# VHH binders against DNA-(apurinic or apyrimidinic site) endonuclease (APE1L), part 13

Target 1, 364 residues: DNA-(apurinic or apyrimidinic site) endonuclease (APE1L), of Arabidopsis thaliana (Mouse-ear cress) (q5xf07)
Amino acid sequence: MKRFFKPIEKENSPAAKKPCLSPEKRDGDGDGVEEEKNQNEPSKFMTWNANSFLLRVKNDWSQFSKFVSDFDPDVIAIQEVRMPAAGGKGKPKNHEELSDDTKVLREEKQILTRALSSPPFGNYGVWWSLADSKYAGTALLVKKCFKPRKVYFNLDKLASKHEPDGRVILAEFETFRLLNTYSPNNGWKDEENAFQRRRKWDKRIVEFLNKTSDKPLIWCGDLNVSHEEIDVSHPEFFATAKLNGYVPPNKEDCGQPGFTPSERGRFGATIKEGRLVDAYRYLHKEQEMESGFSWSGNPIGKYRGKRMRIDYFLVSEQLKDRIVSCKMHGRGIELEGFHGSDHCPVTLELSKPSSEMEQNQVSN

## First folded at step 4 (VHH)

Design s37 (framework vhh_7d4b_2)
Fold by ESMFold2-Fast, scan of step 4:
Structure s37 (fold): chain B 364 residues (1-364), chain A 120 residues (1-120)
Amino acid sequence: as target 1 above (364 residues)
Amino acid sequence: QVQLVESGGGVVQPGRSLRLSCAASGFTFSSYYMGWYRQAPGKQRELVASIDYSGGSTDYADSVKGRFTISRDNSKNTMYLQMNSLKPEDTAVYYCAREYDYVWGSYDYWGQGTQVTVSS
């Protein structure tokens, strides 16, 4: 019954990687311009709900740094940063800057700043989108040579307004947009208007997709929904979950938050209306019980071995033929590959535009 | 503003006891499951104990079962971890955590952590 472990072999990387520099730091001269033109936009992406980025930096940084070094992503999208925005009482909050309002917050900001200045992270530009407290928040790290043209912090695209929980970062590149979101959860009861907040969020996403159809989109992050039964380890468990026997008034709101019929239905409608492709499911048609989930319950208690896929790469249909790889990096029920979080990293690799554009035109 | 503040950590000899406290504010404490996590350098984060709304139901990691006791006082908005028969392998930063209202088995708020060092 027990078999010997198969060795994990290191992937070959024959070419030495040169430092990625921002356009402002390049000499602009002709030799090397063709290589930069062939790599003029990001093609390797990672999304990760860090479940407190500060705790990952303090306790898991060596493992995560090695993972980042090995994968070498062009873009890293982080959710659940859980650091407060800068600004004292009586002043407007600056949701793009880490707070230093107390001695503890100054020390924590310094820990994060030092970690992000160290290899491999020092070659990335960093954008923060933060709440007023140690709640929610997102970050986006982009290699300096792939600096986005513009970054927004709200789905409404109001330059002067920030999403109050720091749930949104939208980066504009020359040929596509990258959206990093941390979706709010639905909840067990409509206390604190949780069901209404989620419905309003889902509506704002649809409105965003309708008004931004001028460019292809890569939408990633913790979307707090498992689309289909294949996206949960135990469909019946999740579909029948209850809080102390509580049954919502609407049948479509019954079940585990993130796996209710209403959340699943709205998500499917959003994908269809936005003309989006779920990159992982596009490549992985069958359930993978060891590696097919991005979230895992605590190894102790009723959620041991219960897992969900709630972290995604959703890409515009016109990008689907460029999908080379999409992987969940967590394995099993003991949180292997999770780097201290209850979510694992999810990665996406796209082919270069010059390799696929002609094929897409010929196929059409 | 939701806050969780740990206290009671320190340096202690093997076989001794230590009690951690977690002071909660900014939410209705009695409505949430709570837990204690720990993380030692170079190791993954481990949930060591969890407690329900009333304190009537508790769960423990096998490594601490019979030695650690989690409890709560809802009138004081405080959770405790009584740690008996401490071992060098219990050395870690200990974190108070509030469970998600909306995703059971996940924790949505953490404290800053308190260092526990068991040395001989």
Scores: ipSAE 0.000, ipTM 0.250, lowest interface PAE 17.6, mean pLDDT 82

Design s38 (framework vhh_7d4b_2)
Fold by ESMFold2-Fast, scan of step 4:
Structure s38 (fold): chain B 364 residues (1-364), chain A 120 residues (1-120)
Amino acid sequence: as target 1 above (364 residues)
Amino acid sequence: QVQLVESGGGVVQPGRSLRLSCAASGFTFSSYYMGWYRQAPGKQRELVASIDYSGGSTDYADSVKGRFTISRDNSKNTMYLQMNSLKPEDTAVYYCAREYDYKWGSFDYWGQGTQVTVSS
């Protein structure tokens, strides 16, 4: 147990970090408040499928903490939290709160709470969207100085209602929306129902995108699809992948979940309908075998060295000229930079509009 | 609820053998790829062995190939790791892992682990 509470080594950054304070703690009163507020928006984003966030805290936290300290993201989107929602027998579940219904769950909640109170995480507000069991779930960490106006846990923007399995967190900022999703995968389990569930999810995403055209969107997360052949290390391997003895009845559903013709086609249609730009591919036109993938198969077994890009930043076309970087942080086949997960962190940096550009947009 | 319970760890002298067991419950065991991970003090977790749903295909890390044997008994919902010719470098906590529910070829860490110490 003592290992999980080991002090994080203090590191000096090359540059002093400016204190990040919530808006209400700032001394900004008077005529300048509105202009300052418009300039105080997140510009550095990270998304990561943690493959059990608790397990990462227990076994990989020092490396991940160092990565977060070094990159200094304004927003951290997490998928596969895999902690159950609060709620005892005979009570409705509170999908925003980690369960403490058993002694084991209370201890696990304390482990997570302690980790998130330690540098650099103590400067972030945290939102949870959780499943009823240790399955799926998402989290969103936002620096306190960039507190969103509203947070929703569903695609319809209904107060307090959560998407099944905690797959959605939507944060409303003044000038844009941030959508964190953990898309369902076409598993070989539950066969026809799994494919139908993914098709229904994809349809609801398109409906959501049509309703969000009033404000630019940054959509991130584990989208569980590799769009094109360039997004997988071994196209033929993934196109022909199957568990022994299982063959889907529809040809369009054959292959690795996340790389079937039907999933790829619907994803392309979704990007087009939503007028979205794939930030990584916009900057990186050629395949990069060392650093172009967000998911990697285990270092032994038939998936050794087989990799996919299934974690994305998709941004509204209005934001494309502000994209300054988008990076996959995992390297090679030995899971370097994955921090114990089968997914690596993916980051996005947007430029900040100059005061002159903002003034010209307002005053024109 | 998915549960994986490891057993069979202990303290042994170099050159000896241990057999680890993983008892699975809460899912259809015979439908999953399974694996053994280990974590040595101060090191990251590594996958040392994997086995397909039938037991007909196995894979090993180079460091253990020829010394360790993974097997499974689907009738007992149990997976095993036979560890022969143990070396001090095999000292680690060993974890039973189940293939991810929907991601073919990915594993989850579900067990609490069992300690193996090879004294020199």
Scores: ipSAE 0.039, ipTM 0.573, lowest interface PAE 7.5, mean pLDDT 83

Design s39 (framework vhh_7d4b_2)
Fold by ESMFold2-Fast, scan of step 4:
Structure s39 (fold): chain B 364 residues (1-364), chain A 122 residues (1-122)
Amino acid sequence: as target 1 above (364 residues)
Amino acid sequence: QVQLVESGGGVVQPGRSLRLSCAASGFTFSSYYMGWYRQAPGKQRELVASIDYSGGSTDYADSVKGRFTISRDNSKNTMYLQMNSLKPEDTAVYYCAREGDYDYVWGSYDYWGQGTQVTVSS
C-alpha cells in the first residue's frame, strides 16, 4: 500500500516558483467563490534615476539585472531614460514609443528591447513617457500579473497627453495609485525661467494631490529636493554652495539646487498638504552616513563624498502601517551599488493588506 | 538638439602624445562645465578631467594628473584633451560630456557622443 521510496526530484527549491501570471490569464474562477482582485496587488517597488537608461543597458546591465533578480520588485520606476519619442516624416510625436527614425535610433531601440526581453525583465510590461530628444523621460515596468487598470502620462488623468519631457507616469491599480515623477531641477541660475518652471511644477503636484484623494498614493521618483539637513551629507557645504561664486538675487534661492530654502520649504508644504509619509524617514530616524543617500557627487572634484537624498517613496498616511522596509542601495564614496548612475536604486516593500486596511482603501 | 562629436583618437606607442577634440553644438557652450570620460575594455566608465565655463578651473583623476591637460575655446565651441606620456593603461574609448543643465545638480555629466578610441600598445 504505502511506498517507502519517493522520487527526490519532486522536491522543489523555494526559488522554483510559478511565473507571475497576467490578470487576464489568471485562473480566478476555480470551483468556489471568486477571489478578490485586490489580493494580487504589487507590494515591492523600486525607483531609479538611470542617468541615461541606454548607457546603463550598454555598460552596467549585468550588475543591475542581478540586483533586480535578487530584490524581485513588482514595479520598477525609471527616471532619465533619455531616448527620443517616435515621430519621423511629418507625423506627430508618439511619446509612448522609442524612436526608430534613424539607423542609429533603430539600433539603440533594439538594444533596449533585447535587454528588456531578457530575464528577469521579460516578465514585466513596459510603459515609456519620452521627450522629443535624448533628454529626461521616464519608464514604468510592472510585472504582467499586476497589470494596472489605466496608465496616464500627465497629472490631469487625460488620455493621450504627456507632460513635457516625459516627466510623469501615473498607474492606477484597484486599491491605490502609483506616481512616477522626474521633477525638474532649477539649476544655479534662473535661465529660461527654470526657477518659475520648478515652482509651477510644485504647485501642480499639490493640485494633483488635492484632486486624487479618493485612493491611497505611492509617489516615487527623482524629486530633485533634499527635504532637511539630515538628507544631505554636508549641510553647510550644500547650504552655502555657489557656482563659481555666483549668488542668486533672492536669498531663498541660494545654495545647492535641490537644497535651497525655497525648494525645501515647498517640499515640506507639499508633504503636509498631501498627507504623505516619507517612507525612508519613517523607518530611519537617524542619519545613515554610509547608506542614507540616493545621489552622490562624482568621485573626482569638489563633490567627492558629497551626497543627497533626492529620490523618494512618499506614501499616503493610510499606507504607513504597511511599510516593511525602505532602503537606498548605494554606499560609500566610490558609487558602490549605483550601477553606473549618480543615483542609486531606492526600494519600498509593503506588507499585504489586512481586511481593515482593504476596506479603508476601497471605500468608494 | 545637443551634439558632441569626439575626434583625435588613434593607435600610439607608450610615452607618446595625442590631442582629443570635442566639437559642441545645439547649446550655449560657454555656459556649461565640460568633461572627458573614458571606458577601458571590461572596466566601468570614469571621469578623467573637467573644466569650468571659462577654462580657469580644471580637475583631474589621480591616474592622469600631470600627464593630461583639459582646455576649451569658447569662440570655437570646442573642448580639448592633451594627453602626454601615454601608458597602456590609458587605452579606452574617450567620451566628451556636458554638465547636466537645469535638471541636474553640479557634478553630473550627460550628452555623451559616440566616443573616440585611444589605443596605447607597443
Scores: ipSAE 0.000, ipTM 0.334, lowest interface PAE 13.0, mean pLDDT 83

Design s40 (framework vhh_7d4b_2)
Fold by ESMFold2-Fast, scan of step 4:
Structure s40 (fold): chain B 364 residues (1-364), chain A 122 residues (1-122)
Amino acid sequence: as target 1 above (364 residues)
Amino acid sequence: QVQLVESGGGVVQPGRSLRLSCAASGFTFSSYYMGWYRQAPGKQRELVASIDYSGGSTDYADSVKGRFTISRDNSKNTMYLQMNSLKPEDTAVYYCAREGYDYVWGSYFDYWGQGTQVTVSS
């Protein structure tokens, strides 16, 4: 028996037709059009690689909860959940459900469930895409008033089929799609075809972008690549990095994983082919040493002060004029604003569409 | 109590057709996306078809596109899978599933039926 929650408790929550109202968003008109205003779209987004979501809940949750309360995102995309999917011996595995197969996993599931039922998280619907083990995995939290039409866990838009390791969540809204991905790092050596796995992943992303151009996309997550020299704190250090003196056979594969010529080149081609705008770089043309990076090395050791921007919001060109802000929330070299992770939260704000903007977006 | 009951499975020759039915109870059927999943011995579970609240939007796995048709009758709380041009590789246990949309409790949950065996041979 696995039924210990009551969907009726959720049905007793504020009705979906009632908007997420704040005084700032409230229209003072009040003239018989309230029902039409109950349907609107998300405009505030956050992405964060939690580097074990359970550890962040146990050790860092008060700080992250305050950050979420202060920013008030409509959508939160999480990478590196690192919790196993439900499924016992001889049963279908459910990659959308946290495992309770052992006493320890049951207790860990309860810890996560309590955290996500507490303010401000109780206002969000939650989707998981999980690996078979404590590895990878993604989650998507969406305010209940901004319920997506469909959620997929793969790039082919098939409901409930998962990508390996739970690396994809795709949410369909009326006017746009949101894609949350945790891209695989190709590592230092082409052992077990690691470089080929990343190449195949990049190819599948390009194929997805080409076949899904029918409406605008917001693509976020840990993309495990820094595009240009401006996206790393120390270009020479990262370009010449080696694992214990090892040099890959192909010069295009040399350097820090995430900053090799091969990875950077494919990423640039993907942005171009997908007609995507890097929202952070669109607003921030110059390198920001205090707040321009989403990943930071451990304050102790070789990687102290070494930082990369590898977490992104990439938006369809049709959305670029709606970009109000895009921010990396980590600061300096002491992991301030990282909330216990080696990645900081990244946020995106879009303006509300006007009739003029919508007319311009529809014109083709 | 959520209950999903599959029927219509059986043993057929290649090229034949079967129609599966799923009778749903214990929830507001018209408020949920529904799907058909299958699992062959030693293989991972795969989704073969899904359908939205109204039946106006459907999705299919590439392996079954053009051969399978999913539909629903909200007045009868029933979902169907019409399976044409069956192949030996379609042999599996087929499960009716209710797909969760916005669960407050911990995640997106699937509710499963008992399954119905489809065997395509010889």
Scores: ipSAE 0.000, ipTM 0.129, lowest interface PAE 18.7, mean pLDDT 81

Design s41 (framework vhh_7d4b_2)
Fold by ESMFold2-Fast, scan of step 4:
Structure s41 (fold): chain B 364 residues (1-364), chain A 122 residues (1-122)
Amino acid sequence: as target 1 above (364 residues)
Amino acid sequence: QVQLVESGGGVVQPGRSLRLSCAASGFTFSSYYMGWYRQAPGKQRELVASIDYSGGSTDYADSVKGRFTISRDNSKNTMYLQMNSLKPEDTAVYYCAREGYDYKWGSPFDYWGQGTQVTVSS
């Protein structure tokens, strides 16, 4: 008899998963319970530029799923989703929803939906901020028990507005904010818009940091800049890099996009003005050639073995003493741990609040 | 326009040989580094071998060095992987790849081939 097939995996019920239940699944209280009860806050974070999320689901999903299961992040920030927003002919665009405008896009949406419904991802709520085409875009996955109070898709905290290309997701928790950004690349030449576009973006980030200083921030994502020489594998190579021999007029604009003096200087100023701590560098003072970089050049070609740290966790100074770990998960020049992307996952773990802080809150 | 088509995969016993081919079209083949990746189920993709513009410089993963030979024929827009002394650990889907753009707005991981299955079993 062949009718008695036992599945390899036992069926999971929401109640049988890790002890992290959606507020809606607790006691049947319904809406409003979340507002009355203090939510435990996330403490384990991951950021990853997937350099296309669909391609990672198609080609690399088993490995990435295992990594997520092993690390068990509370929050996953994704950059370079590279899927178009919903809204075909005669309909307004919805930048929070994957397009189903064509048969191919419907099939691709189904592939992503099935992947995100599979363990361990079924335990996460998902937010998309998408471009109009297969370009840029970000996503945020948050365990259902840690549902944020509000999610914005812009730096101005405006409802229903998306930053161009879906580059921003801002999640509001009770005691802190999480900002996921995919910063625009600076470009190679003195192109009319490239350098100015990045300068305007950097200025808007500084403005955001200044106007939203009312509670601590965790800012993560692909920031498209290596801050210091220690953040690139080959400083002189990156400092002198040229596209087809072109030399920009100003020496501050010379070098690899992401490692020009101009970009590095503005980034340092932004960190200082925002009173932010680079979590990885705070814990890892010396360069680690095996595991100190979040981006690696294609192993085939001119950039083989050339690597950069351009993916960050920047945390408000108030959170500094809670930093337990911050790690780049990629290794070496053969892209072990990159899960098919040119970027590896970067993780942050914070400690739980101290009993002294809790006691002080109760006693007031 | 740009296309890479793999062929030559199959099922073989340990110790035997296979020759994979990658036919390239839609770009100036002689202007790009080329390479072979492989991926076994549940494993990360691994770069197996790469070759420069002329075929004069090659790189190999330690696991295949001395057993595999990458080559190219620019007149035929074709790249090859000669696989000798095959082991069960070589079982994977093999992908033909060209180098990506050497700048940040390009894709550094262009996988244009659909892959060809190589299975080494007794």
Scores: ipSAE 0.170, ipTM 0.631, lowest interface PAE 4.7, mean pLDDT 83

Design s42 (framework vhh_7d4b_2)
Fold by ESMFold2-Fast, scan of step 4:
Structure s42 (fold): chain B 364 residues (1-364), chain A 122 residues (1-122)
Amino acid sequence: as target 1 above (364 residues)
Amino acid sequence: QVQLVESGGGVVQPGRSLRLSCAASGFTFSSYYMGWYRQAPGKQRELVASIDYSGGSTDYADSVKGRFTISRDNSKNTMYLQMNSLKPEDTAVYYCARESYYDYVWGSYDYWGQGTQVTVSS
């Protein structure tokens, strides 16, 4: 797709973006304690399944960097990093660090490190959650002025191990939690490993939601499910899809992985149990064929023009009145706005609490 | 442990041929669709060719139809891309990929190799 020339402002030149820096130490403290004075919480969020983050950095980085500069997110959640965790071949892996075990991996790590040290990314703290191989993996970038209090790499309590495929990053802020997940795909057959892995994952999510209801949640990522018919471009195609004519024994497991009745039903139950709002659908009640999908089939082959919404922002009901915008940034069927991935970026913008809103909550 | 290793890239003159190989290990190779992607600097990633689990069905990007041939040898856990009549426009890093689901269900690949550089120039 062609890009049009962006017009220059008539009377106001666009100001250069300033780094997100903490204010200077407060006058009158006198005790030597330095406080972070920017008390604002993150309000602009982006999630993107990069379908190999290294390949995006090598081949698509200028266009993605431009998008990030234009949107200016406070938080960037990435799925499908597909880089191996650090540690020698026979040693335990450090799932939070990129591997440099070989000459090729050292070079690849350097490429990623240089990209994330350049504008606009240099002002973000970066957390990795990685698999043992070039599979799955997630990353979370948060502006340094919005440093989270704690970051976790699983859905369980403090005693839990790192999620082995790097599918989870949970960041705890003062007033809310941000969860970035890359949900496992369901698969086509009633294979114990595929179907049961997804069912166990969905159960773990529900358990997490029930045990962490003390703060509002923003849950984002590639959830590998389209909730309703409106969330796929071709409902009949996806509902009747088969793997080479194979029909699963149970009718509830029939259809495209991500769009089977079982997956859709569990997802609806999860949203209800977690008291979550699907931010995009809350604002966009009608199907938008041009921009309503986060995943698009390969332009070559059977899935050309077939699209799904499988990347979400699900927010606690407490946050719904703060939803200002939620957008899918991909357009049409030629992967415009996808920046080299088969998924496009999805963004969420929340209003910041005002003193008036805070006063109204206290008085009620 | 799933592993894909590409080989056979290099520098060639226009009109010449190269054969890329992808050696797979750590999974039942004969149960998966396989494909070749390529990406040139500053260009969109492109699926070049795909092959079904048996080798009986293949698909190609319009840009390479008639010049490239994908094949597989399940007894050797190896996939090939025979590239004939190479053009400067074929210059790219070529990636071997295992598709999780037949018929490109998710457009995503479980495991990508390290890539092999193909440069077509004088």
Scores: ipSAE 0.000, ipTM 0.269, lowest interface PAE 15.9, mean pLDDT 81

Design s43 (framework vhh_7d4b_2)
Fold by ESMFold2-Fast, scan of step 4:
Structure s43 (fold): chain B 364 residues (1-364), chain A 123 residues (1-123)
Amino acid sequence: as target 1 above (364 residues)
Amino acid sequence: QVQLVESGGGVVQPGRSLRLSCAASGFTFSSYYMGWYRQAPGKQRELVASIDYSGGSTDYADSVKGRFTISRDNSKNTMYLQMNSLKPEDTAVYYCARELGYDYKWGSYFDYWGQGTQVTVSS
């Protein structure tokens, strides 16, 4: 259960984890070339909504660094980076680059750059997808030995288009695609078409899934929806939630954003249309009150002890037999394991394709 | 834009008192539960006190019950923590917090972003 043990053996020095060999440094000769290619694919994944990545680096970095060192993910997907894109006054924004347009932003960029150059993060390539302001934004960290073939910053893959809020990073590997998204929050009121914005987003996801069925997909991130009643700690509380007594005109839009009937229904339809498996729920059939939720309400106030699962790994059906583990690392109601965020890390581990083939040959 | 600014920390001897203040702006202060967290070096962040919309209902961690008093002035958008009978174990950075619900992320860049105020209790 806990990754940290009370007694620990004192060693002269624990063995450093050896970096995997990058494809360009690997010779293509000899037996086992296909097995080496399979070994050179990512198999350990982490997703985390950092609720301001800069604040996590400033206030919680030692805890998070220890977690990353302990789990040793091949890929780290981050949501809510909340740093502005580079561009300066009068220039087009570069949504892949942290802003240095002011002295304060230069200093903040340096803080992030230094943190990501330190162990264990120095072994990862980093991609940013950023909004114009300190809002939304995502990042993807991939071990250098697993360099993706292509990286896109929108669902339509057009080079001239970046998703405006930095909500999308799509990485293409040889045998699969990894999609990191930070879904827009539905909000409490349909002011300025907030509900319609979420519906358009959900439709674009479905269109993406239909266009990209040629390879297996791992889709992760903060999807801003709890699918079923089992995915919230207090279904009645969330189903009847209101902001300042406001009631939306349509019954399907009533309740906690992320747990309205319309959001839940569209999410179920998206999973079915995309032929996706919810990796956590595939392995964990029953509600787990200690560790079954990725988001926790502030321990201060009416959301104390109120929790939601809104961060996911959704994998193509052809990958379901490779699912070894999927875990949420937060525990209890005091934000233990959340590393300063209101979201905890969620991890996925897949078996290697060659291991599955060998297992299938043995078992029948 | 949501902003929370803490003040009132300092260095004091055991048994003394401090009063922390949190100035809130960028939201309807009277519509939110508010509270105080603290974090000592090498330890997890701990909830110490919470207060409802009106100030009529308050809750405290067992470690501070009877010694700390949380209050608010909605007319001034300010929350307070009166800390009496301070102990070395109270040494921490103290953070002002607005309740973080799912809806609060929508327009908010900085829901945890009180910068904190250092309280050091030493002889």
Scores: ipSAE 0.000, ipTM 0.192, lowest interface PAE 15.5, mean pLDDT 81

Design s44 (framework vhh_7d4b_2)
Fold by ESMFold2-Fast, scan of step 4:
Structure s44 (fold): chain B 364 residues (1-364), chain A 120 residues (1-120)
Amino acid sequence: as target 1 above (364 residues)
Amino acid sequence: QVQLVESGGGVVQPGRSLRLSCAASGFTFSSYYMGWYRQAPGKQRELVASIDYSGGSTDYADSVKGRFTISRDNSKNTMYLQMNSLKPEDTAVYYCAREGYDYVWGYDYWGQGTQVTVSS
């Protein structure tokens, strides 16, 4: 039970970086600021399923804040915000605004607002995409100096409504798009067409990818699928998993949700049709039992030590040569590096564009 | 919409008992495994108890075996955690959870939590 700790050595401070300032706070003419901002794009990204963001703020914020300060991401994509959208009974919902419809929700909104005003988070702009209840939901934090040109909350950018359950945030930058998704779970049974809802979601993703091929994409988030056997710690266990002995009618739907043949097959097809590169697997060809998984089972019960990679950075082939780093930050089976969630943070670092590549992507 | 609402938390002295309740709505309660998790400051979230569809099968963390009892009333869409012989180490926020469509997470829907503080 007792853990041995070595004294924490004071790390050499990395080279000082200039503060990332909001465009509105920059000195001088707006023309120069706008042109500079378009040339200075995000290169460090993080995605994390927080499994209730409010609970992470209440219980794990110091640990998570340290991680964010150490990594210094330009963009933070969050899934499972689990906060309701504003708009009490009889009022239209505003899915971009945290609810303050009750005393409890007002207090919870204040907790989140205070946390996001604290270093290092005060330097980020925040976008919410929320469900009607404490379910699902996504958030996107972007350093103020990298403010996106446009933010959408649906796979069909022309839709006037948010994606159901707040599962989508799409940010448009000058040279690329960033898509943050919380993919719906497939489920164990086709109860209320759960399998069909996931198939429809997967089809809409493919349609989105085909319609947005005009610009490179970074797609991140909890995609709720492990692509290959290497992406699960125990392939046989997951392939043969059953909910209380229930066997779906079709063999392709059998196994652990997230690891059924049908989900894996559709995911492979989506990657191929979208001409996407799985950034982690591109850099890490072999299974890493210590740090190769983004989700870990509860330390109690049959899922102890059972782990899956279901959180991704999928990058357009045009950006492939810029991939420097992609890491799962959780380690082992005791949820170290998970910051209170059953998912760990996943990070991506891209190199700065070469002069030639930058000229090709930023046309006059 | 799935909702899980915990109640029954509070401040109690060591050796006392507390009963937590979880009111469920927005789904067919009798079709799902349910569980109680807890999280103390600076510790990982811990599954303390789970219960099957009928209440006929239960499982407990070693730290609470013999002291806690999980139960459910499917006619009232409610799950309970009877906590006896409470210890300071039981101080945590307790969460009601539904095992839903993806048992990979253990549970797919969570309540907001109820604080239990065991202090002298």
Scores: ipSAE 0.000, ipTM 0.241, lowest interface PAE 16.1, mean pLDDT 82

